# VH-VL binders against AP-3 complex subunit mu (apm3): the designs that were tried, part 19

Target 1, 249 residues: AP-3 complex subunit mu (apm3), of Schizosaccharomyces pombe (o94669r175to423)
Amino acid sequence: TNEFFIHVLERVSAVYQPNGKLAFGTVKSDMECKCQISGMPLLLLSLRPGTKLGNVRFHQSVNLKRWKQHPDQIEFIPPDGKFTLASFQTDFATQKSLPVVVEAKNKLDGRFEVRIRNTGKKSVENLKILITIPQALKSVTVTEGNYIFRASKYTHMEEGILEWSVKKLAWTSPALVLTGFLAPLKKDANSTEESSSYSKLEHLDLQYKLQGSTLHNFKVESLKMLNHPDKKSYKGVKHTIIAQNVSFR
Key: E = the ipSAE of ESMFold2; O = the ipSAE of ESMFold2 at other seeds; V2 = 0.75 times the mean of E and O plus 0.25 times the DockQ between their complexes.

## First folded at step 5 (VH-VL)

Design k3 (from j29 with heavy chain Y107T T108R; framework fv_firastotug; at its last look DockQ between E and O 0.73; V2 from the best seeds 0.00; counts 0 for: pae E 10.1 > 2)
Fold by ESMFold2, look of step 5:
Structure k3 (fold): chain C 249 residues (1-249), chain A 126 residues (1-126), chain B 108 residues (1-108)
Amino acid sequence: as target 1 above (249 residues)
Amino acid sequence: EVQLVESGGGLVQPGGSLRLSCAASGYSISSGYYWSWIRQAPGKGLEWLARIDYDDDKYYSTSLKSRLTISRDNSKNTLYLQLNSLRAEDTAVYYCARAGYGSGDYTRLGYGMDVWGQGTLVTVSS
Amino acid sequence: DIQLTQSPSSLSASVGDRVTITCRASQSVSSSYLAWYQQKPGKAPKLLIYDASNRATGIPSRFSGSGSGTDFTLTISSLQPEDFATYYCQQRSNWPYTFGQGTKVEIK
């Protein structure tokens, strides 16, 4: 009994250039809490010194005067059970990057290849790669996982989204590969038009979950109970990265 | 059971560097907890040096930050400490220890340092 | 940095004695992050008390801790032969982590 849990969820939006360099990125975070401490505990959450929270929205119990004077400290009286303590935005930390690297290649014969690797030190879960397919799709082969092709809602267009799902991508795994073949746009006996028959892939989106890591210089350093020095309590912290809107162009 | 074993101690020269290892067994250092190095000079008390977390965040004592590097290798389940520009006052037994408490997906804050290594002696002498 | 000052720095006691060791912090610390350790010669420290007053697993009931704010106490209610050791308090409430200077308990 007498437990307080903090789950920091970091929801990532990012755009990567074709050379693999980050063009833009934001992290929108929530501190989801579960309070199982009896009474009216006055809690002080301390973050790593120098942490700055952008566009913060706090739970109504937060002492805003304290936070304005000490932006790395959040003082509050939690309600029982589950609640959101804070919602905020931060930039990517300068020393951190997303661990999933994607490489896409188009060949002149309409074949394309998408490679994914985990460059981090922890497994990635529930990985989905959404590939915009600009023309009819002949075939797909994957080294691991499943795929689904979702044609556009206008069935006459033959374009759509190819969804590649991988349940787990271990950091020790070799690169995983999806290979596909596009159907030619026109059938013409004239050999000079073969190269113009295939559009190139230009847009991929990623979704995945990564436990136990953070993308910004944000860490819960301590959680103290200020008003009940004789009361024993247990406090826990979990971090999860949810990549939702990660694009490669 | 969880065990920590330090190695890499011995006699070193002033101005040199040391690199200590802490091999963990019975628990994966990337799965949870907070992992620290502590030293104890002969006849003196305990001094916390550095911490590396299961998620690779690193923290250093204020006085030694410029000379310390903490790291880990998850494939070897091993922590490392490097101390540069050695001085006579760096003569000590060096311990690794863990703190916190894993519970499912959570690492709890609080608790003491419940598992310690045996220590490795470093002597800085010309 | 928070300094922890233990009192006394050493003491002599007989088996069966009640021993009290104090730990005073230079500023307030949360009891949830104060711990006590026992260290015997040639051995690593051993966790006795966490959260200021909770015994670690396997620690005899003669060991107890109390206190809050800046003042904390370790008590051994009836000293046993195996209790002759050096005792340290530690705070992990504020960065950086710090230990007290130690209290050596010797046989008289």
Scores: ipSAE 0.006, ipTM 0.527, lowest interface PAE 10.1, mean pLDDT 81
Fold by ESMFold2 at other seeds, look of step 5:
Structure k3 (fold): chain C 249 residues (1-249), chain A 126 residues (1-126), chain B 108 residues (1-108)
Amino acid sequence: as target 1 above (249 residues)
Amino acid sequence: EVQLVESGGGLVQPGGSLRLSCAASGYSISSGYYWSWIRQAPGKGLEWLARIDYDDDKYYSTSLKSRLTISRDNSKNTLYLQLNSLRAEDTAVYYCARAGYGSGDYTRLGYGMDVWGQGTLVTVSS
Amino acid sequence: DIQLTQSPSSLSASVGDRVTITCRASQSVSSSYLAWYQQKPGKAPKLLIYDASNRATGIPSRFSGSGSGTDFTLTISSLQPEDFATYYCQQRSNWPYTFGQGTKVEIK
């Protein structure tokens, strides 16, 4: 084969305030390539006109003079096989909204509820919700997926992490719900008398993968071979969003 | 396997609006590729009008941009074209077409328009 | 905009003849984004050639493409009766996408 592939990966880190507003967020992006073109191809990658890449770091083969004059063009001679062409960072505030919405509610009797919905237009893959549990966990019910509770070794409060996994969250699915019950806190170590107090859920972490979408205003428009314009080659692009550090407080 | 079927053509009045549909089958329009509308006036050549991508980015011909809207409905796997302020010169067969060919989850950048619909005739009356 | 000019605008040829159609661009065009289409009367266009020189799936070997920069050529090495059609070149190298004006091939 005589092919060149570009995989744009966007890795999201974000923190949301208790009121649901974004506190901060960043997107770290990589252009990961696979070159199966023989010879010494001189390639020109053109992005959507007006594209601006923040804090960019290029592969050593990139013509930096060309890029400084035309910031939406990347000229390079790729190595054979896999390599990273560029790494860059963008502000999350100028991006599309993340498609997974999480709502958590604490009840007076120690019940809690975590609801998740897909508000996007594509299915979300490999969804994992990590729920910090501040005291003994009595029971859990989920409408879909699997869960596991991993108790902390270092606390007498029986704290831990409740991991809720869903392989696929279709955009047409109804909201998925996890319901749990916390055991009441004990009044003291030597008593069966329990207080009526319950700690609130204060920390949820979210991980997932979304194919075929971008969070930033970046798009590959063309890939041209400048030094062998008659050479036949296949060029392909895919985009993946990886939510890896998304927290709700 | 992949098929495109245009509908919504017919006789329209000058100054009116045109709304065309392109139903896709055999591939999800949100999974990849670039989706275009092209027209051909009677006895004339081909004219590219607009493109909508799998991720909803949109592009328009420069001469018609003020009158065109391209859109889609992923749940119906259907593309749409709206053309307003119709003129006699808008009389044409309107085609939808797919460009690019991905292997799996990749969209090929250099492939031509490999799937075309049969077209729908729009006639703007005098 | 990149203007594509095809030559000739029309031609007549006999079965078995070699037919050559030229497409000239007003600016340099990457070969990876030049294509040729065949259109028969009353039908949608059909992709013949992509990347300036690659035949699309199912296209007979008598069709070939060549060229780079501003000058591209479609050749039919031995014209057949089913090759009566209009042929278009297209560039997708630069915005907006443009087609040539077409070349009508008639069998005498």
Scores: ipSAE 0.033, ipTM 0.571, lowest interface PAE 6.2, mean pLDDT 83
ESMFold2 (binder alone), look of step 5: mean pLDDT 88; pTM 0.916

## First folded at step 7 (VH-VL; framework fv_rovalpituzumab)

Design m1 (from g29 with light chain T53E N92D; at its last look DockQ between E and O 0.67; V2 from the best seeds 0.00; counts 0 for: pae O 7.0 > 2)
Fold by ESMFold2, look of step 7:
Structure m1 (fold): chain C 249 residues (1-249), chain A 126 residues (1-126), chain B 107 residues (1-107)
Amino acid sequence: as target 1 above (249 residues)
Amino acid sequence: QVQLVQSGAEVKKPGASVKVSCKASGYTFTSYAMNWVRQAPGQGLEWMGWINTNTGNPTYADDFKGRVTMTTDTSTSTAYMELRSLRSDDTAVYYCARDLGEYFYGSGSYQEFDYWGQGTLVTVSS
Amino acid sequence: EIVMTQSPATLSVSPGERATLSCKASQSVSSDVVWYQQKPGQAPRLLIYDASERATGIPARFSGSGSGTEFTLTISSLQSEDFAVYYCQQYDNWPYTFGQGTKLEIK
């Protein structure tokens, strides 16, 4: 075949304050490629004019002299099959907001609630919400998806983890809700009185996948074969955002 | 214990403004949204808006936009609601009400009110 | 906007009996319903949240049920202090709206 595939993978790490303000964040990006072009092609990958890649590490085949002169152009001779063309960092703080909005609160008598919704224009996939639970968990109800609770003795930490998994959060979906109840540390067997103590939840982590979007307006403009300018190759470009270290403090 | 103490009753003429205070105690003021609800004599409850006590950003009900201003003073744990251009149908008891539950992320109001102020009667007559 | 309709407008019941108050939403609100009690000259008091959960200090004789469009507040053995006006409120979809109230009176 005569094709070259590029998968731009953006891995987000971020910490949000309770009021929704970004405290800090970074994006680590990889250009994962698959070459299905025979021979010894000399390729020129052109990015959106003016694109600059921060802290970039290139595959050894990249012509660094050309890149220094034209930072939005990457000239290389690819190996056959899969390889990483470039790894780089991009700034998150001034880019688009992530599309998953979370609202979480402690209610009465050990009850808590987590609401999530998608404010973007594309479905979010493989959504996982990890909630740090400071004491035993009495019960959980979810409007969609599945949950698993791992008590502190199984996490090797002082606190348990409640994992809420949702396969897809659609663009137009109503908010999804998790409601939970903490088990009291001390409770009268014959009473529903507020004699029991409940810790407040303070910590929530989020993981998900978002295809077809980019945080920093990264775009592949063209791929040209320099040593055979009369030949054309077909390129496939895919963008994926992976939120893997998004914390709510 | 949680307490919300409001300012005293007021009598106003049409066209005037009124500013009602609500002093909170017994909890972390900035962790709970503050809402304002009014009740005309013999009528039901009408939500006026809420304020994010952490950021100071208000959200107003459509019927009150342009006439109402909600503010906070976090140093005194006090919320304020000012209603301008009063008319006779603004005669009501005005309540501040705390949103249920302490946020550990987000700050939207869902209008579940677990604690209410004692109410402030505002009478508008010429 | 979602209209919350309470029925009956007035309910006359003897002490010690069961009272059942209805609240109907004009469209589904899932379980996002709150019930308040208001006695004359007092601020409203939270009774039930999330359709069925009793607030702090609310006696077990109060119970809430329902989901979707139909919600019920039940008082299983009326006490003299339970004669008041009761309001439902939805918080599923903005604007969040109150019902018009049900007055519970002594027969």
Scores: ipSAE 0.314, ipTM 0.673, lowest interface PAE 3.4, mean pLDDT 85
Fold by ESMFold2 at other seeds, look of step 7:
Structure m1 (fold): chain C 249 residues (1-249), chain A 126 residues (1-126), chain B 107 residues (1-107)
Amino acid sequence: as target 1 above (249 residues)
Amino acid sequence: QVQLVQSGAEVKKPGASVKVSCKASGYTFTSYAMNWVRQAPGQGLEWMGWINTNTGNPTYADDFKGRVTMTTDTSTSTAYMELRSLRSDDTAVYYCARDLGEYFYGSGSYQEFDYWGQGTLVTVSS
Amino acid sequence: EIVMTQSPATLSVSPGERATLSCKASQSVSSDVVWYQQKPGQAPRLLIYDASERATGIPARFSGSGSGTEFTLTISSLQSEDFAVYYCQQYDNWPYTFGQGTKLEIK
């Protein structure tokens, strides 16, 4: 026992324009902790010097006076077990890109292709790609993973959603590919005759999890026990990026 | 329909530069990537690079980085390829080629070329 | 980098007969293969994309097949206009590469 664990979760929502530039983005972060230190330890958590937390909400045990004087230091007495030490939000910076790169195009005669790859150095987990499908879908092929198509009847919208799920996207792998074909539009409402007309796909969204990485240079520098400086405390720090909705418009 | 018309043949000396033009018509120029491919006499095809006509950002094949510049003029729907420091082994027909797919997102090198220019012969000799 | 190897280098066939052209990738390219036709003094023409899909305006006598490392282009009943050089190309892995070509000529 006598250990303290920190799990930093960075939840990202972003909208990218077709040229790859960020239109909008937020990062909502939580410091989820688990305390296995006996007694009533007074802990001092130090972040990278100069760190400023945006829109922060602290656990009630945090010494707010200390934090106002030193915004990169968090002094607190943890409860036993699991708790959230801090929740905070920052604007999405452009210095570090998300690792999942998408290339998507409309091909000839209603065919389309979505390619995804991992440009980071850690495997991406639980990848879900949601593709807005404007008309009937004739066929789909994927190089890996599973898919489900939910037609407009089931989406409560005029458009269907093609969901492509991939358990793991390794950084060493070639691009994964989904290829699909739209069914042609009917000539008229009562006809079985096939039109050669096809709408263009314009939107997709991603969701995924990335272990062991931080989107920005957020870092826990140290954890000290102030009221018993001779007692050793062990910190285990894990970082997870959760891309909640990364939209491409 | 879709048409790519290139500038005429050129004769150059070693060490000179050449700039080949490629005028597109019959489609939305900025919706499709433009590629450049060359073919030495009696030999196969060699990809040189591509340009994102939406953003103007080029990507060059490793063998040509440092010697090639690709640009566009969207107001005239024209792509340009300039090759510098010419050598005798740069003698080739140079083609512009349209990428098959219309982007709705991405900037990758797709190298599926559904329409090609007529080619521009560049001869490098003393 | 993926090497695309075409065979044979030259194929002599009579009009009306069937021609089979082979293309082998040095590693898997899944179905990311394109076939082009090039006549003397002309630019290449797109025949087949995604390994097996005919481009617009390509006659049904042209067909492509294969996946992974081995691909074929088949011309089921050769016409006089089909005698040309044929190139395969992969676009699965950077850098994207062409085969060296197969010349199809009249026997």
Scores: ipSAE 0.013, ipTM 0.512, lowest interface PAE 7.0, mean pLDDT 83
ESMFold2 (binder alone), look of step 7: mean pLDDT 88; pTM 0.878

Design m2 (from g29 with light chain S30Y T53Y; at its last look DockQ between E and O 0.01; V2 from the best seeds 0.00; counts 0 for: pae O 21.5 > 2, grease 19.3 > 18.9, placed apart)
Fold by ESMFold2, look of step 7:
Structure m2 (fold): chain C 249 residues (1-249), chain A 126 residues (1-126), chain B 107 residues (1-107)
Amino acid sequence: as target 1 above (249 residues)
Amino acid sequence: QVQLVQSGAEVKKPGASVKVSCKASGYTFTSYAMNWVRQAPGQGLEWMGWINTNTGNPTYADDFKGRVTMTTDTSTSTAYMELRSLRSDDTAVYYCARDLGEYFYGSGSYQEFDYWGQGTLVTVSS
Amino acid sequence: EIVMTQSPATLSVSPGERATLSCKASQSVYSDVVWYQQKPGQAPRLLIYDASYRATGIPARFSGSGSGTEFTLTISSLQSEDFAVYYCQQYNNWPYTFGQGTKLEIK
């Protein structure tokens, strides 16, 4: 076939404060393409007017003179098959929100609870919640998915990372819940309150994939073949958000 | 022996303010969020808001925003709720209620109240 | 805001009989419902959390059920000390709202 595919991937790295406010965040984006057009097509990719690509790096085939004069237009001769047309970066503003909301509590007697919800309009995929566990873990239950605990070998307290994996979190889903219990430390410091023998959880990380959404006001408007204007070659644009390094403190 | 002991009953005039205290004992104060709930005479319960006792950050119900202030003093294990610009329909018993835990992340969108103070009657009359 | 509607307003039941109290949410609250008991002149007492789990020290005759929008509290063998007002509350989203209460009268 004579088709051209564009897949825009936005990779998010962010740090959130306990109250849910964004402390720091970046979005690194790639335009990954697949060219199935025969010959040597000269393509013009038009972006939403006013688009600014921060810290952009282009494929070597891009006409940099046109881009300098018209920064919402990318003219290029694609190689056959898969290639990266552009890579760019933007700061993740505090007004932007990711759709996965986490609520996490330390509870009575070494119990802790992590709840996750999807506040967006599309399903979240390949969700992983990485929970820093400060001492030995007694038990875990989850309402969905699976878990694995990876203990540190270099501590006598068996601290480590509890990884909770959920394949799909639909936007219509109830909150998913992980409940865990820490094993108590030796009693002799506080004999009446089991809670005084338990360290508190303070940190978790989140990873997931979100199809069909964009965090940036970035849009591919059109793709034209300049040297064969009557020939149709454009198939479509896919957008994927990959939350890779989202930390909660 | 978890206890929540509230300050005594108060009588106020419309337009005044009231500050109710809630002293906690028998547990680690900063490990459990504190909520405030009121009950008008012969009526049901109304949630007013909560405070994260570890960070000191409050969240208020919409009906009380602009009139309520919730604070803590961790050195005395005491939570406070101040309601300003009192009206006659603010006459109620005001309760502090301990959440089953304390958030280390999130805005506190789910809570379960396991221990309650004895209540403080606030009467607002002309 | 999510409205919690309790029925009946008053329920009169003889000791030893079964009492069933209803609570209806205006939208789904999943299982995020608690039940409280309140005796005259006292603060509320937690009975049931997460719709169906008994709180510590609550007798087995109390049970909760339901999900989504409809919830029930059942007392399987009514005792004289069970005379009180019973409230349901949702904690799915702010504001946390309570039902208006069901007064349980023992004949």
Scores: ipSAE 0.193, ipTM 0.584, lowest interface PAE 4.0, mean pLDDT 83
Fold by ESMFold2 at other seeds, look of step 7:
Structure m2 (fold): chain C 249 residues (1-249), chain A 126 residues (1-126), chain B 107 residues (1-107)
Amino acid sequence: as target 1 above (249 residues)
Amino acid sequence: QVQLVQSGAEVKKPGASVKVSCKASGYTFTSYAMNWVRQAPGQGLEWMGWINTNTGNPTYADDFKGRVTMTTDTSTSTAYMELRSLRSDDTAVYYCARDLGEYFYGSGSYQEFDYWGQGTLVTVSS
Amino acid sequence: EIVMTQSPATLSVSPGERATLSCKASQSVYSDVVWYQQKPGQAPRLLIYDASYRATGIPARFSGSGSGTEFTLTISSLQSEDFAVYYCQQYNNWPYTFGQGTKLEIK
């Protein structure tokens, strides 16, 4: 084979307002490469003209002098196999939006509801919703996927983490719903009377993956072999969005 | 200078097959994916699929899956598209068009068709 | 699959005038739109990629704009060689699809 693969992993951290709008966020991107070119190729990777990479860190093989003179060009001699060519960070507010939106509500009598929607045009994979539950659960119902409650082993307060997992959330799916009910608290250890109040859920954390890019004005335009300019190799460029530390309040 | 030269026009009967060739010159054949696009008379463009010219792995549009085969011969820098079970509505000009790369983890490449073949008219008539 | 709908089907304008061609996607394609020009008996020519960027060798009178579902190709100060059929194409999701074309004619 005579191929060079670029996988841009875009790790998003974000906080969304209740209406699904972004409050703030960052994208940490890694250009993970796989070199299947024999010999010692001197490669020139050209990005869209005028591209500037924020807070960039390059692989040690990158010619930093060329990059400083031509910020949209990356010249390097790749190691064999897998390596990270560049890592950079951008303000997510200036990028494309994430497609998963959440509505989470505390309801009367210890009931709560979490709804998730895929507003994008691509399936979301490995969706996990992590909910901190401050007291015992009475019941949980989901429209799709699986859940597990991991009770705390340290407190005897019956608190824990409710994990809702959905392997694939298709872009054509209706909103998925989790409904839960907290068990009533006792007024006192020696009383059979139930509490009239319940602790509130305050935060959700989401994790998921999808094919696609959040980056605006980033594109790999070409890859040239400078020491053999009459020879070309295939490049494959893929972007994966890894949403992590995504919270709703 | 990049050039894509396609085989000549063909006349076929319904039920037959046609194989169109696309010979590349002026660049390294295996460095660019090859796409096939057709255009019926007086109609717009219809993407048929693409092939990784280095590995020989094709991806076909759903409307053609099962009827089309895309192959390459790297020794002659030539891509081929064969369409089987021809119907009269397969009458079209068939183009090859080069692309710059491929995804290994899914569908989709950057589809900048910067060089096209001259087109091959395939006429399917009874 | 994503349907690309172009309007108008035919646009008649005089040389030196401005032409505006529209392309609408059936769902968001973000900025993943390409514009081609095609003259009779010729293969298409790449004009605009990523919705707004001119391909190499394309005159500045060609400009593209839009995002999401609505896209526009604008040709300022039309030249006689600009009268052709124009196609938009999306490449956001497989299968990649073309619009039906807009014919630009001399008025």
Scores: ipSAE 0.000, ipTM 0.341, lowest interface PAE 21.5, mean pLDDT 81
ESMFold2 (binder alone), look of step 7: mean pLDDT 89; pTM 0.894

